VH-VL binders against Protein PARTING DANCERS homolog (PTD). Designs and how they scored, part 17

Target 1, 248 residues: Protein PARTING DANCERS homolog (PTD), of Oryza sativa subsp. japonica (Rice) (q6l5b5)
Amino acid sequence: MERSTHSTGWTCLPPPPPEPAAPGRGVCAMSTSWRDKQQPSLINFIAAFLAANSYRLNFLSISPDFIFNNGELSVAFIFETNWDCQNEGAVFSRVNMLKRQLKHLYVVVAVPTKEQNESFNRSYHKYGMKLGFPTFVPVTDPEMGFEKIVKIAHALGVCKQQDIISRLKNEREQAVQCTDSFLRVLTSIPGIDNHDANALAQAIGSIEAIAKASKKFILENTDLSTDKAETIVRFFRDPQYYLSPKIN
Short names: E, the ipSAE of ESMFold2; O, the ipSAE of OpenDDE; V2, 0.75 times the mean of E and O plus 0.25 times the DockQ between their complexes.

## First folded at step 3 (VH-VL)

Design r9 (framework fv_denrakibart)
Fold by ESMFold2-Fast, scan of step 3:
Structure r9 (fold): chain C 248 residues (1-248), chain A 119 residues (1-119), chain B 113 residues (1-113)
Amino acid sequence: as target 1 above (248 residues)
Amino acid sequence: EVQLVQSGAEVKKPGESLKISCKGSGYSFTSYWIGWVRQMPGKGLEWMGIIYPGDSDTRYSPSFQGQVTISADKSISTAYLQWSSLKASDTAMYYCARSPDYFLGMDVWGQGTLVTVSS
Amino acid sequence: DIVMTQSPDSLAVSLGERATINCKSSQSVLYKSNNKNYLAWYQQKPGQPPKLLIYWASTRESGVPDRFSGSGSGTDFTLTISSLQAEDVAVYYCQQYYRTPYTFGQGTKVEIK
C-alpha cells in the first residue's frame, strides 16, 4: 500500500478554491451600524442594484462600511454618503486605523455641493495625501457612489482572477517542465529509459530523494532491475561513474 | 430582532414521514444561507446541509444525501427539513442556523426541534 | 471529507486560569489566494443551541468577550480563553467551511477544576 500512497508525482499545482463559491456570484457585506444611519430609500436602492449585478447582500457587524468578496479577493470600502464640512479629520482617522488591517481599501465620498467638494479637497490635501493607499473616490451623490463601489469591486475581482489564471498557467507549464526536467535528468543515466524514470517519479517523486535513496529502497518501491537500481545509486554517489567509458 | 424560530418537538414511529420548519424574521431571509445541524443525544454536532433561499441552491453532506430533503419557501421566510421514512437512528435534536455568504459561520441559531423516533 | 480532530476531549481549568483547546484538520483549510483560514469555533451550553465565537480562525464574532481568541493556520488551530469565567463552562466545537460537508470536531468539554 505504500507504493499507492506515493502515486503523487510532482505537486507544483496550487490547491483548488474553497466551496461553496457560487459560480458567477459575488458577495457584499454591509455594516449594520452604517445601514442604520442611512435612509431606507438608499438601502433599497443598494439592495436592488446588488441583485441586478448578481451580488448577494448580507448585513454584518464589520468595521468598514462594505466588504465585497467575489471568491478571489476581498475589497473593503468606507462610504461617506454626505461629507461633513465641520468634522474633516474623522474619516481620515478611521482610514488610518483600517488601512493597517486591510490590503484593499477604497474610500468613496459623496460631495453633492461645491462647498462640500472644496472642504473635502482641503481635507484630502491636509490629511489624505499622507496616507498613501487607500484610494479616495469623490462622487456627486450616494447612488452614484454605490455604483462606483460595485464597479471597483468587480474590476478588481476580474484583475485578480486574471492574475490567478496567469499564475495557474505558469504553474501548469512549470509542472510540465518539472516533470520533463525530472525525466530528462533520469533518462540521462545510461540504461535508464522513460518507463524507468516514470516509475521513479511515481514511487519516490524527487531528484533529491532519489539521490539519497539506497539500492534496497529503490528495489522495494519500484519494479526496476537490480542492475538499474545499482546504476542509479552509482550515478549519484560515485563521481567517477559518468566519467568512465560506458555505452548507452 | 434577528431570530430563527423552529417548530415544536415531534414523536414519531419508524416509517412515518416528517417535515420540520425554521422561520426567519428580522432580516432579509433570501440573503443568507440556512443550514441544518443534527445532534444525537449526548453526542456532538453533525452538519447536514445548507440552502440559499434566494435561489434554492442546496448542498448536502454525503451522509444525509438521499436521507433528507432541505427546502425553503421565501414567501413566508421558512426553511424545511423533511424525511420520507423515519428511522430510530433519526432520534436527535435538529438545529437550523443562518450563515452569511461572506464567512459561512453560523451566526444565528434556532432553538432546536427534538425529534424522537420509537415504536 | 475533511476530518476535524479536537484535543483534549475534556478539560478542567480553575477560575481565572487559561484554557487552551486544539483543533486539527486532515487537510489545509487555508485558501492562499485570500489568505483566509476557513475555520470557526462554537460554544454550546447544556440545553442551548451553539453560539458562534470565532470565524476566519481568529476573527471574534460581535458580542463575544475579549478573553476568547483564535489562532493558527493551515491544519493546526487553537481556541484560547485567557481567564476562565463560570459562564464559560460549555462544550466547544471547531468547524471547517473550506469544503462541503462543513465538518465539526468532536467537541471539547470545559469544566471548572
Scores: ipSAE 0.014, ipTM 0.502, lowest interface PAE 6.8, mean pLDDT 82

## First folded at step 4 (VH-VL; from n7 with heavy chain Y32D S104D, light chain A50D; framework fv_namilumab)

Design n7b (at its last look DockQ between E and O 0.01; V2 from the best seeds 0.00; counts 0 for: DP in h3, pae E 16.5 > 2, off the site)
Fold by ESMFold2, look of step 4:
Structure n7b (fold): chain C 248 residues (1-248), chain A 119 residues (1-119), chain B 107 residues (1-107)
Amino acid sequence: as target 1 above (248 residues)
Amino acid sequence: QVQLVQSGAEVKKPGASVKVSCKAFGYTFTDDYLHWVRQAPGQGLEWVGWINPNSGGTNYAQKFQGRVTMTRDTSISTAYMELSRLRSDDTAVYYCARDYGLWDPFDYWGQGTMVTVSS
Amino acid sequence: DIQMTQSPSSVSASVGDRVTIACRASQSISRYLNWYQQRPGKAPQLLIYDASSLQSGVPSRFSGSGSGTDFTLTINSLQPEDFATYYCQQSYSTPRTFGGGTKLEIK
């Protein structure tokens, strides 16, 4: 029997905040409504797998099926454990709604037969979803699916920011140091002076890396102002910025 | 060269338990599911269940639910099937077989383990 | 569960004969039907997968056909070493299920 007082309306819970103390590897929140629709053997498998990988499991009323908080990052998952094309509209409607609410969302779909996989692919294209956003992960069975969920959460929670920093540092080590031509390119960006260009070169290393760096990363790794960081991001990524006059 | 090597024959009394092992060689043990299939003397093949060696997850035929336990030790690339509360009609050869990939056949089989249950 | 029905349960044939074995699934399994040969006292061996694809090392006198619910295994020019029991198996869904077997005896 369920004894939830939160059965009315779906509650979207944000990713858990960073842990205040350093216990375990992280926290997995599982939707109570999702849990209650699954075979008990799958829930037992999930609990055992999480324990073996040092995750704490909480059952909560949440809009996605799973939320992982692993260090500084939270990721959400939709987990369709039994694909049926008769229910495709409801599945993709839910995916579309949640992708608008959640920054990091993955969809794992069990397609135990080739025909189900083909059916899923047709449904995916019918609803006009872009490949790779949100990322869809077809799997043979629900246990493989949950294994993939944990591996994705671990990789994202451990390495995403570090991968960017490592890649940018490597590009700086391989690129030429600041030169007259390098400074000329960077100072051609409106509002960017030689000091700013040198700060960018030292922190990030190359024009290609600077063009792809996030505003947050620029602010965290340079002494540039918020306005200057926004200008850099817009200069490389906003076609309208190129075309608009900067002077009245 | 892929090979599955099973433990030796077992003779058991009704009510006892038996544990059969299957050691994998020549591939990454955790990449593929292992299935257990049994064959009573003079009869056909009967699926018992599978184990995912990576996760330890299992799926059992309804007939065996509550009597069978499948486990593995990834450090020695070995899967196990334990059948409890044995009856005389559990007398069979028990095979392990590899499920190479998505929708693939059983491409490699162990040599089989004869389990005899007699009073 | 998908039930697999084989016929005949046994067949006697002479060396050089052509033999066919039928396998029927209780629902469509597309082409995900496999055939195994089991010689007396030995483990089963894969012959054919995906209804018609020959496993490496299997003689070309073996062939498979079919799709959906109805499948056949054909042995052309039967040889003495083909004396065995043959099983079909679906790999379309979990649990994997087998036909009852067909015992091929040489006259």
Scores: ipSAE 0.000, ipTM 0.396, lowest interface PAE 16.5, mean pLDDT 78
Fold by OpenDDE, look of step 4:
Structure n7b (fold): chain C 248 residues (1-248), chain A 119 residues (1-119), chain B 107 residues (1-107)
Amino acid sequence: as target 1 above (248 residues)
Amino acid sequence: QVQLVQSGAEVKKPGASVKVSCKAFGYTFTDDYLHWVRQAPGQGLEWVGWINPNSGGTNYAQKFQGRVTMTRDTSISTAYMELSRLRSDDTAVYYCARDYGLWDPFDYWGQGTMVTVSS
Amino acid sequence: DIQMTQSPSSVSASVGDRVTIACRASQSISRYLNWYQQRPGKAPQLLIYDASSLQSGVPSRFSGSGSGTDFTLTINSLQPEDFATYYCQQSYSTPRTFGGGTKLEIK
């Protein structure tokens, strides 16, 4: 009685495909020059914080200290981790330079002491900074500062996406409405079909422009016949023609 | 609608001072910078300086340093430019102009104030 | 200070013509260049900002191009109301500086 030891080959089920990495919230580029000036503990904190919030961290040679890219939106940050009361002008010079290059710029400044805070406030006024251009964010410690940076970047990214979507929707709706209205008006002209209306839309653009267009211009820029072009010109220039009963 | 309205024409003697006003309408006065630009008769445009209406901060062209003072009254949305020790070459139309962010164009201008310096 | 140089200082043209005005900065100003139109006895009016952006209400026959140091204003199909003096201005740094102006006259 040969005990056939059925070696149940444990088919090692291939590890489930890695769950699609939660769509990363975005990419954070950190300046190498900024990094090298910071305490390692802060860098570690930042790295951990970014990872926890689904941001990829890259080290790059960039002019701002941070650039957050959330899809189509890039937000830049200057991050002063320790306000120097003796070198205030350097910060503002840098701000002035970068604000000329970057549309979305924020300045986060750690001012842990009252003296530093007062210095910052005085400097802010001294250098004639416009409130919110760029936005300055004073904080008490660098960790808090970075948390705020991430919050700002995230909020802006979300808002932009929503705005873009809304704008696109609105633009599409408006475009469709305008197109439909445009086509209806033009096709109400005897002898003008959808093709003709579209040709006019593409060549001239607006009903107002069409109304002002010369016969010659229409003929030169569309495939409309001479008769159709004349009809269009007559329609817009002769109110009596428009009001004339359609002879069925 | 945004509008900048300036004070009327001035005639001054050499050595005197002139103060031109610019009142802003149609926007929050403290939100935008105001610049002053002058134009001598038949000449080009020359930047005089800017004022931050919110902070009162100012920046003047080097040519006018020590002679020009820009101020504002936020309660009446009015900016002022005072030019002292007037010379014949100060004869010009003076304009105030709005700048949204110091790096932006001058999108709105006052109608201009003619300042004539004659002996 | 950034010097702005316009060319030509004057140009004669006819209605319907295409006109081009050049502006050069002594150093790079990125896209921080603005164009103004000034009619006789009037204040300047903004035409183009950020080198190529058309100001609201300005006719599309006006266009701007360029970056860095070299910029161009183009007027397509010149209209009677376009005969004026045009100025370029840098908004890159203080002091703000203007070009010398280009007077557009009717031929």
Scores: ipSAE 0.000, ipTM 0.507, lowest interface PAE 11.3, mean pLDDT 86
ESMFold2 (binder alone), look of step 4: mean pLDDT 93; pTM 0.943

## First folded at step 6 (VH-VL; framework fv_amivantamab_arm2)

Design b1 (from a7 with heavy chain Y101F, light chain R93S; at its last look DockQ between E and O 0.07; V2 from the best seeds 0.00; counts 0 for: pae E 8.5 > 2)
Fold by OpenDDE, look of step 6:
Structure b1 (fold): chain C 248 residues (1-248), chain A 121 residues (1-121), chain B 107 residues (1-107)
Amino acid sequence: as target 1 above (248 residues)
Amino acid sequence: QVQLVQSGAEVKKPGASVKVSCETSGYTFTDYGISWVRQAPGHGLEWMGWISAYNGNTNYAQKLQGRVTMTTDTSTSTAYMELRSLRSDDTAVYYCARGDFTFLSDAFDIWGQGTLVTVSS
Amino acid sequence: DIQMTQSPSSVSASVGDRVTITCRASQGISRWLAWFQHKPGKAPKLLIYAASSLQSGVPSRFSGSGSGTDFTLTISSLQPEDFATYYCQQANSFPYTFGQGTRLEIK
């Protein structure tokens, strides 16, 4: 009696597809050359921090140390993780080169010691840096520096998005107002109702265009009656018609 | 000395608008942004929005979107906050606070003295 | 929006006491937290920024700690001038948000 051990193969249900990654805040490009000069611990920190903040990290051969892309906005960063008091000029040479090429450039400098901070302050003036062009950000440690980088990039990106949204909103409101005005003018014509006005709006699009439209055109492109089409033409073209729309 | 000086108290009717000014001194105006924070009676602090004096970028609290406008005048180193369509729950002390335009600072380090806005029928 | 929750809402203490106020964020805000002191009729005053950095001119009896979601303000030895309302504020992202406040009263 051969006991057929039915090995109930626990079909490991494939792990549920990863929840669609929250719409990424953006992409962070890190310079490969910068990366290679850093401690692995810092790189790991950066990677983890970006992931936690919904940024995708890419390694690229780029001149700045970081570029953040948030939609249409690109923000570049120079990140000096340890200020070299003996080689101050190198940083400023690089800054002068990149500031000519990049619209949004920030320089983050780690100055953990008082001496480094003083050196940085002196050098800033020595090399003729104009305040805010670019903006320099002294920090106490590299981790803090990177956090600030992300903060700056994110803030700028969000501001741009809000501006776009606001603009779109305003455009929509203006469009609605125009539509309302359009309807008001057309429905002021005897015998023309909202349906007729909407039909004209869809077919012709503007009061000016309607005023120039032929009876034939209106009849061919709308469901208006012959009488209504004639009324419209008369309204706009007959100076004796008692209700001439004053387009102010 | 760095200072932010706000305009005086306002009394408004519901539906009206108020514009509060914040005159700054003692620092380069364009190097910092300005945030506005309010406190209604018996309530905590509420962030209203932020404006960069450098580039004019703004960010407003969603609750106030469409009703609030922040502006700056670099010639007078003054920030303005306009709140429209006022209602009773807009009664509060309004503060301007300095923050850097590049978000370099992690907090608002200098504040105005506050402006009381009362909305009453 | 990031919600900030302070604890306790109120605390009674005596001069010389150690006082601890906590603030919890609804999501990670790294070290981007500030503490403010607010007295009636006065503007808020910055005490701590970046979670643990003491603002210039603020007494050393004030200290901040924490990262991520949990933060603490500590007053090591309470002085008479310290009775006020304290607020935490996240500076990680817009919209900036405050805790509900902690009222520190004299016992």
Scores: ipSAE 0.019, ipTM 0.558, lowest interface PAE 7.0, mean pLDDT 86
Fold by ESMFold2, look of step 6:
Structure b1 (fold): chain C 248 residues (1-248), chain A 121 residues (1-121), chain B 107 residues (1-107)
Amino acid sequence: as target 1 above (248 residues)
Amino acid sequence: QVQLVQSGAEVKKPGASVKVSCETSGYTFTDYGISWVRQAPGHGLEWMGWISAYNGNTNYAQKLQGRVTMTTDTSTSTAYMELRSLRSDDTAVYYCARGDFTFLSDAFDIWGQGTLVTVSS
Amino acid sequence: DIQMTQSPSSVSASVGDRVTITCRASQGISRWLAWFQHKPGKAPKLLIYAASSLQSGVPSRFSGSGSGTDFTLTISSLQPEDFATYYCQQANSFPYTFGQGTRLEIK
């Protein structure tokens, strides 16, 4: 049943307090090598799904395909998005290696056809998968597979399930307010226009990252001029340019 | 073949407790979660709670919080549901059900035969 | 808690009829909806999982559709063994919840 829920300056406003929805956030790491092998539409789906559920998505060089982490617990996943019986030995060899190194490992395999499912079952039996090997989760398509990955993370308590509609509404409202405040702060710097502010946001990200960035880093990662890069660095390091004392 | 076999019918007085067992076979017990579902006479299905056989994590329906305890015994591949401080409106058929072959209980594909618990004085 | 509302509460139909049952969630539940058939004296039987996936051994006359908040179970040509009570159930978030049921009766 049910029932049984400010600051100024350089920072984005915090999200508003949740209504009766359960609180919680998760961190998802995706392997860069796995990402680069996938269809862009799948990556877009995953990113949109994680954003809609307030997960932070990081692209990292990691051994499994995904890791979910809450600071206390973590769970790892191998995600084979298209089963190929010609490579079955390589898949099970990777599973065996990682299960020895990772305490919590699950394997999700997309087997959209009956032939692929039968091939997978034959390979599973052939390779002697037993109690103590990772749980294998066959699914009919990659999108279902990723949704299962998130549900497994929630069931294990490393992530929290959230009410999608209430969370999406609150996150969208906060993101709009946050983006507007971010652009206003950056464009208050003399000589910095909306184009420059968007370039900084896209290349470097947050206000705190921009504040810590070197002139060299800004020049290497944006199309800003030397004068503009120097102005930004001075703005955050010189007390005369530091308009807001609070960053938290 | 996958089976869930529950303990037999029970008759209890108000205020007593009941513990229903659900013995599983034919699959790896720790790979799945177990939910408990009940149906009172003349009523629909009511989800009571869930337990992960992998790590023992539970989630209970809020109206039963404080009165229900779900446990597992991995050595016997058996799940248990204990309901305390019984009332007449706890009279129902109690089912255990397996989720899909992960820790999830989001598709109850295999069900126990049901256990009738009658609470009368 | 996510409320699941089924419609209709009951329906009378004849063998060969097409029957449609709807289920509405009070919040978005993605595709995580299941349909069950329940006959007196037996355990519930899973028909459809993940909104539209047909469970093994279930006849193809059963189909499911929908996502988000609105879902439909369709029986394309009713058979004598299909007279039962049907339940939808969300499995998106705890606590899992069932609809109130739809009785399908012989006319």
Scores: ipSAE 0.027, ipTM 0.524, lowest interface PAE 8.5, mean pLDDT 79
ESMFold2 (binder alone), look of step 6: mean pLDDT 91; pTM 0.929

Design b2 (from a7 with heavy chain Y101W, light chain R93D; at its last look DockQ between E and O 0.01; V2 from the best seeds 0.00; counts 0 for: pae E 14.5 > 2, off the site)
Fold by ESMFold2, look of step 6:
Structure b2 (fold): chain C 248 residues (1-248), chain A 121 residues (1-121), chain B 107 residues (1-107)
Amino acid sequence: as target 1 above (248 residues)
Amino acid sequence: QVQLVQSGAEVKKPGASVKVSCETSGYTFTDYGISWVRQAPGHGLEWMGWISAYNGNTNYAQKLQGRVTMTTDTSTSTAYMELRSLRSDDTAVYYCARGDWTFLSDAFDIWGQGTLVTVSS
Amino acid sequence: DIQMTQSPSSVSASVGDRVTITCRASQGISRWLAWFQHKPGKAPKLLIYAASSLQSGVPSRFSGSGSGTDFTLTISSLQPEDFATYYCQQANDFPYTFGQGTRLEIK
């Protein structure tokens, strides 16, 4: 059983464009500290979904990972996208601190492996956290975790339900299709392996942005070697590249 | 601790109706949808329909359209399924089942114990 | 409606055997397929969701694979408690539909 998760870890979708001010359903605040620790594909999924559902997405220095607010109701989330079996107590300590500050708090925990799921269940028993306030919601992947975050916000009256279901289904399909295409294009570049493609996706994002990136920018923002960075620049910018396969 | 507890077995005559209840506990009722699934003797599972506990939206299997009504009562965290104009081939065990929180019903993770409805002359 | 067809309709097997059950959808359903175990007198039990995700509390001898139209449930080392009827169910579009079932019996 080698497939406990459905995470691809990557996306070829460009960062969402700035969305115009629209008749809003509310504001979603995402912690900048939390955002900076996540795979870009997840952030792109979340941003595209919120923009399409007319939520304003703000990146702020906030104590929880997410706050949804429509002017009348507010709900906060802790979103552990990859349960750390070796740092289990830190999550429960953070929950204990935040539940005194936040009237509506939910904890969503991704446990993609059997080991993580068992670790989470053991930790919950050990620390005696009750099911309820705050509710702990285990999920098998981060995208489904965000789907549950939005459903909870909607059930509390912060976010309308029907548009969300349609958008989440569309985004799940797009993310799968786009990631496959993205990796195929990047790994077709001579000398570029899956690790290199992942590094480019995380640091730069879209194929178009990578094609425009300078050698200097690639070296400053990825762990790619000088040779690999030069290969990428030549691949996209040199019309004679396929006639001159040597890299110098 | 999450539980779905259904009403007891029923015996009905053809042409009557039956209303099966599904009382939920251990979770926030409005966060999930409830599906109804039945199994006639010697047959497989048949999905009957779904209701959102949040807003009451429904989707029914086409063969049952016009004969089935699904409702919820948020104050008691209970879902109901009513099947009208009963026929002998409606004899089955009827289950309620909880669906995914986003109304993307990719699994039914918790089921009621089942309610036997027998339709006989 | 999306038709779900299981194969085989029944399997005779011994404890310790590897068993494979297949499910075919009449249209593409991406990864939105679930597998259930059903024993007489009990409610169905979810084993696998989203084609390959193992439900909490289900033994690792159960695995699922597939995408699109063709899906497989595998039991790697059959145990006495695994003799039951197995159903696939698509969760891509309403109306949700089940396969006809596969009975797994003692040989």
Scores: ipSAE 0.000, ipTM 0.405, lowest interface PAE 14.5, mean pLDDT 77
Fold by OpenDDE, look of step 6:
Structure b2 (fold): chain C 248 residues (1-248), chain A 121 residues (1-121), chain B 107 residues (1-107)
Amino acid sequence: as target 1 above (248 residues)
Amino acid sequence: QVQLVQSGAEVKKPGASVKVSCETSGYTFTDYGISWVRQAPGHGLEWMGWISAYNGNTNYAQKLQGRVTMTTDTSTSTAYMELRSLRSDDTAVYYCARGDWTFLSDAFDIWGQGTLVTVSS
Amino acid sequence: DIQMTQSPSSVSASVGDRVTITCRASQGISRWLAWFQHKPGKAPKLLIYAASSLQSGVPSRFSGSGSGTDFTLTISSLQPEDFATYYCQQANDFPYTFGQGTRLEIK
C-alpha cells in the first residue's frame, strides 16, 4: 500500500501587483544654478522629501529657485537658504524681476539668527515690499523652509482641484435640475411616461425644441407612438388643449 | 538709442517748489526705475531717491523726506522730481538716472544731461 | 546709512601713469559697488558695476576689484581724457550713497 505522499505544492501566490503608485502629486523643478550653490546634504534632503511626498524632481535652467507644477497650477519659489546681511538687496532685486513674470511667487528666507531676522524685517520695509505681493516666509532653517515650500505648493494645488470639483458638482446639479424639470413637464402630459420623456430628452434635448418639433420629427427620432406624438404636438401648439373639458 | 532728456534750468526763490522732468526713450520705460542724484557747487554726488516705473514704489533720502516727491507718467515715459520748500543749499545740478532694480542697473547705467536749479533771494 | 570713504581726495598724475583709487564702506556691501567718472558740465558716466564688471564701451585700462568693505579702481595707463572726478557708489541698500569723490588732476 504505497502511501502516495501528495506533496501539496504550496503554489506561492505571486505577490499582489504593487499597489499602483499613488498618482504623483506633481513635478518640482529645481534651478540648476540654485542647486550648485547649496550643500549636498540639503539637496539630498530635498530629494528625499520630495520623493516621500510623491513629487518628481527635475533639474532645469530656470530663473526661480523652484517651480512646482500641480497640474494646471504652477507655483514659483525663491529660496534663500541663508540670509546675507551684507547683501540684502539681492533677494529684492530678484523678487522685483520675477514678480513681473510669475503669477504665483513665494519667497522663503532662512533667518536662523536674531540679527538676520532683524535685517530681513528692516530690508523688507526699506525696499518697499507690499504685504502679500509676493508672500515672504521667514524660516529658521533650510529644511523647515523647504517643508513649507512643499506645503504651500500642495495646498494651492489642492485648492485648485477643489475649485474644479466644486464647479463640476454645481454643473452636474444644474444639469440634473434641468433634467428633472424637463421630465416633470413632459410627464404632466397625459399618456406620456418617463420612458417617453427620456426618449424626447435624448432626441431633442429641450422643452423649447420639443415645442417646435413636428409630429414627423418626433416619430422619426423616438420610439413614441403616433398617438403620443400627436398628444405632444397638441400640448404645445393647441391652446384649446388645456381648455378641453375633462370628460370624467 | 537709450536716452534721458531733462527739463531746462530753473531759478527759484526760497520757499518755492521746483519740478524737474526726465523724458526717457529707446527702452521700455516700465521695465526700469529712475533715481535722482544732485550735485551742489563744490560738493560731491548726492542720491536723492528712487522710483519704480513699474509699480510706482519710491524710496527717498531721509534728508529730503517730506520735501521731495517722485512720480512717473507711463504714457509719456517721463519721470518727475518735485522738491518743495527750497533753500539756498538746494542749489545744484539735478540728474535723473536709469536703474532697473537689478544689481547692474542700481549702478545707474544711463544719465540725463542734468538740470541746474538755482535758489536765490 | 552706509558711508563710503574714498582715498585719496585728490591725485596728481601724468599721462601713462598707473592710478589707484580706493573706496571703503562702513559696512559690508558684498560686491555691489559701482564706479563713476564725472567731468565738469557732463553727466556722470558708469565705469564699473558689481565691483569688477566693466561697463560696455569703457576702455579696458579701467578695472575694479574688491568685495565686502574695501574696493579699488585702477587705471593702468592714464590717458588725457581720464582727468576727471571719480566716485564710488554702493548699490547694496537704500539709501544709495556715494563716496566724496577723487579728483584726478594733471601733474
Scores: ipSAE 0.000, ipTM 0.499, lowest interface PAE 11.8, mean pLDDT 85
ESMFold2 (binder alone), look of step 6: mean pLDDT 91; pTM 0.925

